# VH-VL binders against q5qx64: the designs that were tried, part 1

No score or structure here was measured in a lab: all are predicted.

Target 1, 184 residues: q5qx64
Amino acid sequence: MESESHWLWLFNTESGKLSVKLSDTDVFDTPYKPSQLVNIHFNEQMMDIEDATTFQIVSETLEAYPADKMPCAPQNAALNATAWCRFGRPQMPQSWHFQKSDISEWPLERRLCELNSGFDQGLFLILDTDDEFATCLLLSEGMQLSAIKSLRQYHVIKVTLNRLLPATVDLALSAQSNWGQQLA
Unless a header shows other numbers, all headers, positions and changes below count from the first letter of the chain; Kabat numbers aren't used for antibody chains.
ipSAE, averaged over its two directions, is called F for ESMFold2-Fast, E for ESMFold2 and O for OpenDDE. V2 adds 0.75 times the mean of E and O to 0.25 times the DockQ between the complexes of E and O.
[cut] marks letters that were taken out.

## First folded at step 1 (VH-VL)

Design b1 (framework fv_barzolvolimab)
Fold by ESMFold2-Fast, scan of step 1:
Structure b1 (fold): chain C 184 residues (1-184), chain A 123 residues (1-123), chain B 107 residues (1-107)
Amino acid sequence: as target 1 above (184 residues)
Amino acid sequence: QVQLVQSGAEVKKPGASVKLSCKASGYTFTSYYINWVRQAPGKGLEWIARINPSGGSTYYNEKFKGRATLTADKSTSTAYMQLSSLRSEDTAVYFCARDLGYYWGSYYGMDVWGQGTTVTVSS
Amino acid sequence: DIVMTQSPSSLSASVGDRVTITCKASQSISSYVAWYQQKPGKAPKALIYAASSLQSGVPDRFTGSGSGTDFTLTISSLQPEDFADYFCQQYNSYPLTFGGGTKVEIK
């Protein structure tokens, strides 16, 4: 977010859409349904300092990667990530969809990971971690979890840390990295 | 730490109404749905309704629609169920239970339950 | 409404026994099944969600399996604290519905 921007959260009770008003002519719609969200009883609410900070960090993180290696527009991902951090409903673990890795701890500075469902391997942005779990936002355009279930882009899930895989783009950027060799 | 504490036992006459409470603590009240489930003596579990405390939106089992009314008070982290036009067959233990709701068609069960409130309807 | 038929309604077992409880849905519900344990005078406690996923803090002697219409809860080696009623629950469709329960009691 720029210093002169006055971005607003919008919630439309008739359509059920959570959106971001970027300017008088530019409104960004999040894909999140009311059932996935909390604290959405407003028409307009200004983005606060925490929202601005989240947006800046995610935007800068994703923009550091080559555009042809990212499956999403950084600004769109950053807006959706900020919306989830503000209004997203806490998740129960969905680890049973994903294959185990040998990872028990995740480096704080690594914000991208991959998860392998056995049907697909998707790229995720890590929104939050603790000693047991990671909350992950899908950056890939979709991800098949089973014969009958798929995630859409920007869907958020929670998994145990032992499901996280190093992102291939991180390994490519740090071609001879000790971190990639230790975790992979 | 995380718990739901329900109000005490009630004895009512047929035709009366009862209002039960369920006080949440140890978690963000508005982040979970609250379900109401009853169990008649010696019988199984029967789902009544759920409420989203954040917005107040409700979903009712058709069997209880028109008689059950769910509300929630965010300032006290307390959910309520009022059941009207009581009959003898409404004699049961009434439980409240939290859940995350549906998330991409997935539901993760009711992970925390209140201790139950016994409601006896007799004349 | 989806009817959940639970079997058996009761069983007698000894500590160390392998106990199997089954639950049959009146129509296909994929893996949208949870299992609960209820001890006398207490509220239900969640054991399993999504047919086979163990709830946090639940001992690994409890396992869930199945998909479609047939589901099973297994206790691999029954402990004294496991004597209780067990209920399955579907969440494929509203209203949410429970099985009739299985009472696991001491021989």
Scores: ipSAE 0.000, ipTM 0.438, lowest interface PAE 18.8, mean pLDDT 84

Design b2 (framework fv_barzolvolimab)
Fold by ESMFold2-Fast, scan of step 1:
Order: sequence, then structure tokens, then C-alpha cells
Structure b2 (fold): chain C 184 residues (1-184), chain A 120 residues (1-120), chain B 107 residues (1-107)
Amino acid sequence: as target 1 above (184 residues)
Amino acid sequence: QVQLVQSGAEVKKPGASVKLSCKASGYTFTGYYINWVRQAPGKGLEWIARINPNSGGTYYNEKFKGRATLTADKSTSTAYMQLSSLRSEDTAVYFCAREGYDFWSGMDVWGQGTTVTVSS
Amino acid sequence: DIVMTQSPSSLSASVGDRVTITCKASQSISSYVAWYQQKPGKAPKALIYAASSLQSGVPDRFTGSGSGTDFTLTISSLQPEDFADYFCQQYNSYPWTFGGGTKVEIK
């Protein structure tokens, strides 16, 4: 339960930095560059109900995971996911060579996935899906894609659905949830 | 009380289009997917499509792709399905049903259904 | 598409009987199976999700089991309000698909 109704989007027009003002002494900087964002002309704007809803949904999803297995701070990931959903430019699919999944289509209720580049396997939050593609935000601290290219934490990419792998922690949490429900 | 309330019965001629509504209340509308499922008289259930009300992202059964169009209006917490080029075999009860954003959830809350009759 | 084969298509039973309904998937679907009850003129009511998890408010005489391709819904002691149609559904792979249904009728 956070005070999202008092949070503000801040935009520095000189640097192009998008941030969230959480309190008069606490400002969270997003990693997104102006070229990754839609045109922003305000200096500050209140988070609206849709922003608060996105933040809560993502926070709930991430907080269901074991803390020792989560590679990021859930609040930071939720703030960045909310920023991307509000201000991110639509991503073009790229020619990344991820391992094909044995799952031809992805259940939309699963919001965590992994992608395997052959160099690393990274944990991602699924921000959106359609019939062909998923928009994925990197939760891992980094992910090597090739000998010369890596993704930074919180980078957003668009991939075909047949590249999504089940998150390892999802399988463990699913087992725990099923056990808990049988007892309750 | 969590509920989905659907629009009233429709009678259409072959070749027409129909647009059905599904109003959500008692929960955060953008926190759940909305599925559309139909049932022809005396027959089983058939899944049509699914929408994410938060993003507008959709997933369609190939059988209905190009004829069904799903939309959602966050301001009124209402999901819509439009079905075009209606045929007599589209005569059915059409249900909306919510589905949670988790690893195991199924469709836990259903609308009461809208009867669509396609006849000359 | 994954085909869900449900059996039997109908059965007759008396109050107090143990009733078993089965669903077979044409390929492995892990535990992504839900079960629904439908009474004439009404919307389906969710009973079970994730093959074995009971929905809130559903009586504990309803039990789901199975994984992979073979799934079962059991009603341990049939009550008068349990005479209805029952459907299984897989939600492992799009499109979501349903079994053909089982009508549970009074003897």
C-alpha cells in the first residue's frame, strides 16, 4: 500500500531525464533516454489512476517471488515498468537470436519469463503481449546477447512469443501456491 | 461484490454485425484479462478471444480472427466484442469472463451471457 | 489446437453417489486445467483451477486431480444441486479449448 496519489512524474527538459518524485526528499530516476520516450513537454505531472494501477499490478506480481531469487528491487522495477507503460515509445521487433521455446504460444496471465541468448539467460517482466509479440523489461542486472552486445537492467525489448521460456522461480512459486491452497 | 453484467439479447440478419458489452464492477478492471466465450444451443463452450484492458492487447482464436474485434474502455470499466459477417452458425449465447494475472488462474467470474440469434 | 476429450458424455446417478468425470488432453498441458459447472439457462460457474485448486465458495466434495494429459473431477457425495453439465478447459496453449461436457442426471 503506497501513496501513489501523491507521486509526481518529473521531466528535465535540458537533460531529457524522466523521474518520479516519491516525496520532497526522494526522487527515483528512470534509465530511459529521450529517444526511447514519447514527446514530454511538462516539468511535472501527477501520477493518474492508470499509473497507480500499473504500479500496483506489477508490484503484486514481483512481490509474489522469493526475495532471494529476485535480481532487482521490486519497487524500482515497478516504477520503471509504470514509466515505460505511460511514456515508452512502441518497440520494433529486433533480430535477436534467442532460443526457441517448446511453447508455441504464451499464456497471457504469466507476467514473468526468461529469454536465452546462448550467452546468458535473463529474467524479464512482460509488459504487454499481442498475437505475435511480447514487450519485455529486463529484471536481471544485465544480459549478454552476443560477444559485443549486452542489455542493461530495465531495458525494454520486443520479441516473438515463441522465444519466451517459463521463469524458473514461477515453477517453484506455483508449487508453493498449490500447496498453500490445499491447506487453506 | 465482483460481477460482470452483459448487454441484452440481439437478433440480427445474416451478414450484419453485432457489438456486445460487458460491464465490470467490484474489482480493479485493469487488473484482470477479459475472455469471450460462446455456446451454441445444446453444444459446448468455444473460446473466441481475450483482451488486456490495461494495454488493449488482444489474443484471438484463429477461427474468429478478422471477424471478432475486442476493445475495452477503462473509464467505464466496460469490455466490448464486435462480431461481423454474421452467419446462422453464430447463433449462440456469448459470455465474458475475467481471468487473473497469475500462474494458475482460470476464468473465475462470468457474465450472465448475451443471446445472439442470427436468422433471416 | 489441443483437443480435450471428456468422458462420459452423460451419466445417471443418485444422491450420495461418488461421481467421476475424466478429461484427456491430446498433448501435455501440465496442470493448466479448470473445471466448470453449468445449470440450464445459467453461465458456467468455476469449480477448480490449476487441475486441483478449489475455487472460493465451492464445496469440498468437489476434487480435481491429474497432470500432463489425464485429469479427473470427482464429486464424493452427490447432492441434489449437483445435477448439471460439467466442462473441463485447458489454458496451457492458445486457443483455450473445452471438453465436450458431461451431463450429470438424476436416476
Scores: ipSAE 0.000, ipTM 0.460, lowest interface PAE 16.8, mean pLDDT 83

Design b3 (framework fv_barzolvolimab)
Fold by ESMFold2-Fast, scan of step 1:
Structure b3 (fold): chain C 184 residues (1-184), chain A 121 residues (1-121), chain B 107 residues (1-107)
Amino acid sequence: as target 1 above (184 residues)
Amino acid sequence: QVQLVQSGAEVKKPGASVKLSCKASGYTFTSYYINWVRQAPGKGLEWIARINPSGGSTYYNEKFKGRATLTADKSTSTAYMQLSSLRSEDTAVYFCARGLEYFDWLPMDVWGQGTTVTVSS
Amino acid sequence: DIVMTQSPSSLSASVGDRVTITCKASQSISSYVAWYQQKPGKAPKALIYAASSLQSGVPDRFTGSGSGTDFTLTISSLQPEDFADYFCQQYNSYPLTFGGGTKVEIK
């Protein structure tokens, strides 16, 4: 799915609400609080080329997976990912919530991962990585971190690479592909 | 046990400044925001500000911006609120309360017992 | 600022009664509502978060519901320890704001 050239960022400067105007009758609200966002000084602003590129990449990534295996609508996730990439504040690592894995590096082509809090295992979209960290957006409807703390869908966290687990959907597709090659 | 313990009652004159403390125990201090909320006698709750003890970042209610100053000391797991230019309208019980770092689930799940501040001449 | 209008301001009830308290936001806040209980001389205690999720350790007679602008706290069968003040709070946007409170007192 492609972004529209006329989509607009809307920002209520009093309330701090960030939204996307898709049409005269269709406004998409992001879940991001003012404290999670960089300073925004406009009431409305058109999406730029980088915004459109981010939306396209995320949409194409999620649409490649079977719809019945995705816990979110791809376009909603793509809009929220684009909003975070444009306006999200840099995150401090919060790796201590999650079990360690033995992974020391992550393949660039793998955009989905899972994290295990011991209470729940959530599916995330990787927005960015470097040599040590990954910035991850929650695709699952929610994720329990402790007895009293949970993440909401589309929240962004930063973790060390040794917290990342292969996504179940990617493992299933890889096994299916290898089996198909053997059968052929 | 998870708890927040606040400093004792304060009596101040108009124009003075007051500094309240909130000592955390039983959890990782840097993992949760500390919110400050006040309640005037017989009235409702009013949110003042929050601090992230990890980096010291703050967010203030505009009504208190310039008068309230939040700080946190990681070595003692203690948060502080200083309120300056006190007026009689500042007479209230002041609470500290921990919040989740992502405010989307529960902003305040553990509260201090409150500190009474009385402003009178 | 988002204004939270809570009703009623007070109500009288008997043990075993079903009690309903409502809270209306001046603009849509999705499900970003918490409910607190406060007893005289005490700090508030969290009951409900995310409009409908029960805080750990809170009895299941407390139920939260609603989304958007209209929210409700229900106590299905009032117990002696439930006579207290109750407050709703939005955390959709800064500044965080509370409802005016509802006093639940003995009939």
Scores: ipSAE 0.005, ipTM 0.460, lowest interface PAE 11.9, mean pLDDT 85

Design b4 (framework fv_barzolvolimab)
Fold by ESMFold2-Fast, scan of step 1:
Order: structure tokens, then C-alpha cells, then sequence
Structure b4 (fold): chain C 184 residues (1-184), chain A 120 residues (1-120), chain B 107 residues (1-107)
């Protein structure tokens, strides 16, 4: 019906990127092109319960951190995270770029991590984990991986769990944090 | 500790509209979605609609689409449901209930309910 | 729509009894099931979410189990305050749907 308000997925006709129509006058562009996405044969598609849930979880998670310690606006990261969770193409692991961590297990409540390429250390949002891998979205404005390769903000990568490092913002908020032992 | 406080009982005639309110107190209204669920006398629970105030999205059970309208005012932490073209079978207790994304979209806190009676 | 079939519709039990209520979904809903308790004249109260997670403040005599299509709520040792109606609910997809309810009566 006419009075029902919805956020809609669509593709921006000028940029070609996946976008979210927030209102009749406001459209948010994601950085994601069709070649990075799956299940995208639509003109417009309504955001569903799972999309709405992802957006709220990410927004709330990031808003809990001091604004001056976050490299991105929480709502922008949340929209991009939601877009990737719904339409993102499965990634091949790229663990070889990153330092191994000494963390034996990752606490369920920790949604932020860092990865160290030896050239740079970036802050990531963990979108999903299984028993072997984590799918991570770059929150930092950029991250150098090698002499010739860099990740742009909101790029998604897949790494083995033994590459995840504690986020420095989490350590600052809980000085003397003990990763893995908090679940006991 | 969030509480949901609903407006008082309503008695309406067939064909009328009713607007119910649900005010959140003692918590973060914008971090939650608000559901509307009804229960006819002696019957089970029936889901009507859900609104996510932070981004203005509402979703409706097809059975109520076109008759139910959900709105929310974040400044007063109040959600509203308007139900139009009332019929006798709309006589029920109407509950608002929040779901919290941090632990999934189950309904963890419920309002006390508003009784709506549609006289024949 | 996903149909939630709840059994039994009613049961009679004594304090100290083990009570089991079953809920079956018409299609797979993973673990997206919650259980609610409702007393006469009151709003429902959340007991279990994600099929098996206990809501804060709920006694540990309440246990949820299951995944996919078959779910169970168990009360290990029924207390006087547990005589109530119980409902399952799926939150896997719209429209959200509830089971028909189970009335747990004294005796």
C-alpha cells in the first residue's frame, strides 16, 4: 500500500553500484559492483528481516565505540555490511598476506578485529565466521597488503581464524583484556 | 530495563478506525524493532506487523496490509498502530512487543496489551 | 507462510512433574524459534530464544531444544507458578507465526 515505508535495494544507473533507497530523495551508494555480487537480477528489492537485523546489529556495535576512535560512520559501515551479507560473492581466502595470531579462540562477543600485513594494520568488522574462516570488512580508510596491492575501505576478505588480532579500540576500552578467557 | 506502556481500552463501532500507542521507557528505543500482535478472546497469538524505527521500515502481514499502518516517533520513544475499517472479528487484545537485534528478532519485552472491542 | 504446529493443545500436571511441549514447523527454520509463557490476563513472557538459549531471569528448569523443523520445550520439575499457556514462534521469515498454544493445567 501507498503509506508503507521500505528501504529498497537497487542499482544506481549512473555509478552501476548496488545502492539502498532510504527515502524518495535519499539514496546510499555501496562500493560494490555487480561483478562482486550474486543474486542481483532485480530492479528493486525490499530489505527483509535478515537485512534489517544485520543493519541494526552492526549499527549498534559500532555506535558503542567512541566516535573519534572509529575510522568510519557507523551507519555507512552498517549499510555496506548489510549489502555484503546479502549479495556478496563468496571470497577465496587470502590469509598469506597476514601475520599469524597467538589467539587460541575468538570470543563470540568480539565483532572487531585487526589484521597485520607487515605493511599496514587495518581495523575490520567480522561479518561471519565458521570453524575455519572469518569474513572481514575493512573499516579503515585503506590498507596496504604488499608493494603493489591495497584494500579500499569496505573491501571484504576471507582469512583463517588464526590471523585475527584483538582490535586496539577493544583493548583501550577494557585495559588488561584477556582474549578467550572471558567466555569461562 | 525497558518497559512498554500501551494506551487504554477502546470501544469502536464497525467501520471506525483505532490508533493505539506503545511507549518505551527505561531503555534505547532506536535499538529495537516494535511488533504488533493480537489475541482474540480465548484464541492464540496473531502477528500483525513490525516497524524498525531507526530506518523507518515497516513490514505487514498480508492479512492486515492496507488496513494497518505503523508509525514511530523516536523523539518521544512511541510507536503507533492504526487499524482502519474495523469489523467485529477485530475484537481482541493488541500487544506491542520489541525484538532486540543483538540476540535475534524474538520478542523479549511486551506491553501490557490494549483491549479493543468492536460493537456489532 | 510457515505453519507452526504445537502439541499437545492442553495437558494436566502436578507440581514436580516433567512437562514436554513440542512444536513442528512446516519447513526448516534453522534455530529461529522462541518460546513464550502467558498467564491469564497478562502479556506473554519470553522464556527461550534461538531454540535453546535461556532468556535472562528465567529459571533453568526451562530447556529448549531442536533445530530444523522439530522443537521441544521442557520443564524439568513443574512449579506452582508454571501453570500457564505456552506458545512457540518462528522468526525465520515473514510473516512471523505462532504455534496454537499449550495450556498447562493443575492436576
Amino acid sequence: as target 1 above (184 residues)
Amino acid sequence: QVQLVQSGAEVKKPGASVKLSCKASGGTFSSYAINWVRQAPGKGLEWIARIIPIFGTAYYNEKFKGRATLTADKSTSTAYMQLSSLRSEDTAVYFCARDYYGSGYYMDVWGQGTTVTVSS
Amino acid sequence: DIVMTQSPSSLSASVGDRVTITCKASQSISSYVAWYQQKPGKAPKALIYAASSLQSGVPDRFTGSGSGTDFTLTISSLQPEDFADYFCQQYNSYPLTFGGGTKVEIK
Scores: ipSAE 0.005, ipTM 0.474, lowest interface PAE 13.2, mean pLDDT 83

Design b5 (framework fv_barzolvolimab)
Fold by ESMFold2-Fast, scan of step 1:
Structure b5 (fold): chain C 184 residues (1-184), chain A 122 residues (1-122), chain B 107 residues (1-107)
Amino acid sequence: as target 1 above (184 residues)
Amino acid sequence: QVQLVQSGAEVKKPGASVKLSCKASGGTFSSYAINWVRQAPGKGLEWIARIIPIFGTAYYNEKFKGRATLTADKSTSTAYMQLSSLRSEDTAVYFCARGPYYDSWGYYMDVWGQGTTVTVSS
Amino acid sequence: DIVMTQSPSSLSASVGDRVTITCKASQSISSYVAWYQQKPGKAPKALIYAASSLQSGVPDRFTGSGSGTDFTLTISSLQPEDFADYFCQQYNSYPLTFGGGTKVEIK
């Protein structure tokens, strides 16, 4: 395993995006520009204990799913999720793009969900929830929201809980049980 | 300061199931995994599984997959391990232990429960 | 699975002695090794993590060293309370695995 406690946050001078320096020769670029972020007045900042915790939890959560059912590399999604949890700008809800869910109960242990815009259906990682909203990171390679608007992979949006749909990967894994039928 | 308190000794018959508890103090459930490790009489330590309570995700030693089930109740800060289809070779002291998730160094187990003795006999 | 082999399985020593216990991994595990002390009837207690970092509250007579496949726990001047079993553990990959243990007994 890699030592995330020695990883550094920085802004890539070539891409302009938030990046993680993993080693002297290895830099991971997040898709996040300064305009999407807060608390970013630094040249280099070491990942702290909270950052390392987020990275490990997300990485291990996504690695538990079959690789052929996951549209992203777990480590990449985990780095991007950690970046957003640390620096992401608070989002206004964009629930109007998405189909309402008829699911009466959402099991909080299910960290993946899907959202349906009518144009496309995307797989998301749930970063945070409260009693009204979920903050969701797009794991799919892209998602069309309307005739003129699309989300890029790893874009973060906020929606009301009644927009969350069961992830097909969770349904596939629980197809042998009553759980899949109750969600569907 | 931080303490893990485990449930009392269990005596079970072969084929039965047992459910052990591990109550954590403080902020253990916010930043730490709970590991389950067993030790048969006069033998070494064997890792069973870990759970990350905040996400409910569990990782199992393949040897125990299908028989061990880890759960956690965040409202009571209590982790559980259920072990089914008990055999005489499951007779052991079962420990829960906290593993911090803040570095590659954080996967060691820094705080341990006192252990629960499980005896499987006819 | 990564196999951790401890040597010796037991040793006899006197108070004041320098004690060395070794642990060999079947594959390279960088520095992802912890050491634990266990006294009869008690839970293990963490001594060392990341091969060489001393756990808070542990006496500085305990030192860990090594990298890759070969690791060592040293007690520079054995005290009466140090007679116990010692275990190494790798946390480089799943499943987490322990060494077979070393019993440190009174000579």
Scores: ipSAE 0.000, ipTM 0.451, lowest interface PAE 16.1, mean pLDDT 83

Design b6 (framework fv_barzolvolimab; at its last look DockQ between E and O 0.03; V2 from the best seeds 0.00; counts 0 for: pae E 12.1 > 2, placed apart)
Fold by ESMFold2, look of step 2:
Structure b6 (fold): chain C 184 residues (1-184), chain A 123 residues (1-123), chain B 107 residues (1-107)
Amino acid sequence: as target 1 above (184 residues)
Amino acid sequence: QVQLVQSGAEVKKPGASVKLSCKASGYTFTGYYINWVRQAPGKGLEWIARINPNSGGTYYNEKFKGRATLTADKSTSTAYMQLSSLRSEDTAVYFCARSGYELWFGEYGMDVWGQGTTVTVSS
Amino acid sequence: DIVMTQSPSSLSASVGDRVTITCKASQSISSYVAWYQQKPGKAPKALIYAASSLQSGVPDRFTGSGSGTDFTLTISSLQPEDFADYFCQQSYSTPLTFGGGTKVEIK
């Protein structure tokens, strides 16, 4: 297997398509439209150390979960997360799509959350947080936001922290841990 | 083992105050909310308030705001609820219960309950 | 405040029956419903959290389901020890609120 330090960003300046060349035979297309990306002025560029680090961290985070609980391959999510962290355009928050929760604080080590639009609920990877907002990448296969709007897998949305819900997979893993403690 | 042990039964006259205690053991006291819930005879469950034992932060059901006061003592792992200006309709069993898997979760299911304290208000 | 409408208020069933209890939330609460069992003179006991996750030590005949506004607790084969009151609770936001309860009587 080739290391991520040899991977190349590919950008088709005519179509605006951002991709990752993983090997001579393997190219991974990101789903992002040119309007979602910063201006990209290369056709080809090596991934840098920060890109490789982001990919590794996201991959390892998601691989800690049982595969049957995840709606996507960790590698796909990690490639798209790395692409967004490097080339994603700053976004305005769109919290109005989602119902409020009571949370006021979100620990940085919790990288998964769920959001509830009232139409649908989706599992997200948290790419970034501050004291007010979280930038969330959809892991679930699509999510209806309103009667006429949907969010597609791996697309990113920014919300206030009071929209974040604990991921159901994290709650389930906590129950298993408590069960083991009671038996011991 | 995770346990919440509450203080004994109380008999009070109208207008008095009562202070109930809830002693936690078997877990990190400051890592979970403590809730207070009451149940009048033959009635359902009514949530009163919660406290974050680490910060002292509280949230009260508006019905009880001004009469209920929650405190927590980290050194003894004990939560307290004081209810003032007691009335006959305050006659109930009062439970403490912990909730929130770590204080940062926005999920408030109550996985461990105290045995309950009966408060009777009559003259 | 989120209103939890629980039904039925009481039911009678035979040992071995499949029993279902329903809660309806006044707004979407995702999957944040807890279910409790309470026997006379005792504190409530947690059965289900997050709508469908079984609490430690609870028999697997208890099943929670639902999302959004409509939730159910199912006992797949009623046992004599399941005689009790059952309550749902929205665990989504404060103020926390409970359903009115369901008394399960074994006939």
Scores: ipSAE 0.000, ipTM 0.539, lowest interface PAE 12.1, mean pLDDT 86
Fold by OpenDDE, look of step 2:
Structure b6 (fold): chain C 184 residues (1-184), chain A 123 residues (1-123), chain B 107 residues (1-107)
Amino acid sequence: as target 1 above (184 residues)
Amino acid sequence: QVQLVQSGAEVKKPGASVKLSCKASGYTFTGYYINWVRQAPGKGLEWIARINPNSGGTYYNEKFKGRATLTADKSTSTAYMQLSSLRSEDTAVYFCARSGYELWFGEYGMDVWGQGTTVTVSS
Amino acid sequence: DIVMTQSPSSLSASVGDRVTITCKASQSISSYVAWYQQKPGKAPKALIYAASSLQSGVPDRFTGSGSGTDFTLTISSLQPEDFADYFCQQSYSTPLTFGGGTKVEIK
């Protein structure tokens, strides 16, 4: 899907839903609650060039992966990612839910990562990084954090870099690339 | 009007430190990254580092790690860059530049720039 | 580090000319490229994001194209105010890196 400049952010104060109006007949609902959002004091707002650009790049990034290896549709993930980037409330780190990795620095080009809670492992889209933390959006349908707590798809969580694991899908792609080079 | 206003020109000796400021106005300071980029006379652009003013998170060019320190003051909407152990090669115009918040915004481009601060390092 | 090789380093053109500037990345960087215009004594001005997205307020005579390793900035019809330096920049990975620049001069 290509981003359109006429797309609209919709916020319904009654239902508390943030949506994207893609067309007169197509509205995408984000899963985010008002408490998770900031700057939502509007009913309708045009998506700006930055939003459109974000959507396009995220979509292209995710579409580069085999569809059968991804737990979500690139369009949905991209819309939610765009929504969070625009309206998402900054998160406090919650690293304690996840197992520690041996990673000290995370390459910026790695847009995907995995986190392991000890109960489950999930695929995440990285939304932001700095020297210490990564903000990650869950792409997997769900992820169990404990016996009684789970994350839902597209949930955003902030963790220390030392919790990030390389995404299996990236490793697979790298392996294929290397194999192709060896055959060439 | 969205703008970044930088501090005035600096003249320093080798080995000294300099601290530049970048004051933001016209937008939510915590909603965007502040990047620092320099340009030596007649040369190209070199990225130094970026800071998330909201979280305080920083990301440095390895070339400047240990010498550059970025900070941000939310109360004054001002970003700072301190560069220590100055060398003649550090003579340049230093820019602060805004980029979109978070990775999927900030990595696409720097849409607002300060006017630049000339730093001259000479014995 | 990703190296952005920009060409040409300089060119002379006349008003109305079609101008093309290229930037080649040392590795594939998808569409993570921005283009900037810089005039003497001024800060860079963003022209293009994400290889092809035109920045707000930028004339449509500026177009960006490319993906992977090869990127192009095109000015369809050069105007007097377009004589300046131009830079490409990759945002694929840190450290962010710029091309060497292209000076567009009046013929």
Scores: ipSAE 0.024, ipTM 0.600, lowest interface PAE 6.3, mean pLDDT 89
Fold by ESMFold2-Fast, scan of step 1:
Structure b6 (fold): chain C 184 residues (1-184), chain A 123 residues (1-123), chain B 107 residues (1-107)
Amino acid sequence: as target 1 above (184 residues)
Amino acid sequence: QVQLVQSGAEVKKPGASVKLSCKASGYTFTGYYINWVRQAPGKGLEWIARINPNSGGTYYNEKFKGRATLTADKSTSTAYMQLSSLRSEDTAVYFCARSGYELWFGEYGMDVWGQGTTVTVSS
Amino acid sequence: DIVMTQSPSSLSASVGDRVTITCKASQSISSYVAWYQQKPGKAPKALIYAASSLQSGVPDRFTGSGSGTDFTLTISSLQPEDFADYFCQQSYSTPLTFGGGTKVEIK
């Protein structure tokens, strides 16, 4: 549809608020606090080709899932994912909140996972992995971690790889897939 | 112009360490992985490791784990690979190459490569 | 580790020929395959990503195809600048692995 080449990153240097200007009347606000973002020195900056590509791939990936099984609008999740991939500051791990899983290798085709805190089970978008950790963006409207702590939608956390659980939507859509073999 | 520029050739003795650099320009350095790949004379390509310059997160090929160390300096847009306990079989051209985030851009491969650094290990 | 078996290891061809190079993965890797061209003394150059998508600036005589375990790179009408080494690479699982390479030489 609309060309992402006209979209602008907006940054309020006083409040630290990061937004995306989609048109003169449509501004998308990211939920990310200044403390979660790298140093940003502009007030306005056009999305570059890398930003546009990230948005398009994430959006298309999420749109492939049934809409009635997604707790968020794919484009909103894709905008927040693009913002985090570009401007997010590395987070400290919070693995202690979550149930361990027995999955030895996470398939690259599985971009969704679930995490279980014992209080709640949330659906996450995996943004990145390394030797030890996954960086995960909450797609669910919220997630209770403890009696006194909850994550807000689109909050980004880092967890050890052994906390990742298969997303229910992937299991339903891919009964015959490699994912079925990994779970065996 | 998007490019990666690598440090110059190195000649080392067995048991020594070498530290190679890869300077990025023309793109957002923290938006892409930097991979390190080597090629022994007349041989194929072998993947060593990758780093996410934004997080500092690394993934190492088990063959090089404990000998290779990847770092990145955001202020200079430069990635580094140190390889220790060098052996004659480490003689190779070492390339750095950028790729997109593994889970989202895994299908996209490595689109921009440095020119390579020749490392010769001989006594 | 995923092993990428590339064939042939070398071939001789003339300008205008159709050239096909194959790459076989030791397990299913969906479309997580890229193809590279390498000329003597130079770094590899990306040609194809996602098994079949053409890299920007690469001539359309290069095509990639395949999914799962069997992949091919085809050059529909070989040009003088196409005499080079070609490598496939999987990114489905770490460690990333390359095929052994195919040298395309002039007859």
Scores: ipSAE 0.168, ipTM 0.707, lowest interface PAE 5.5, mean pLDDT 87
ESMFold2 (binder alone), look of step 2: mean pLDDT 91; pTM 0.938

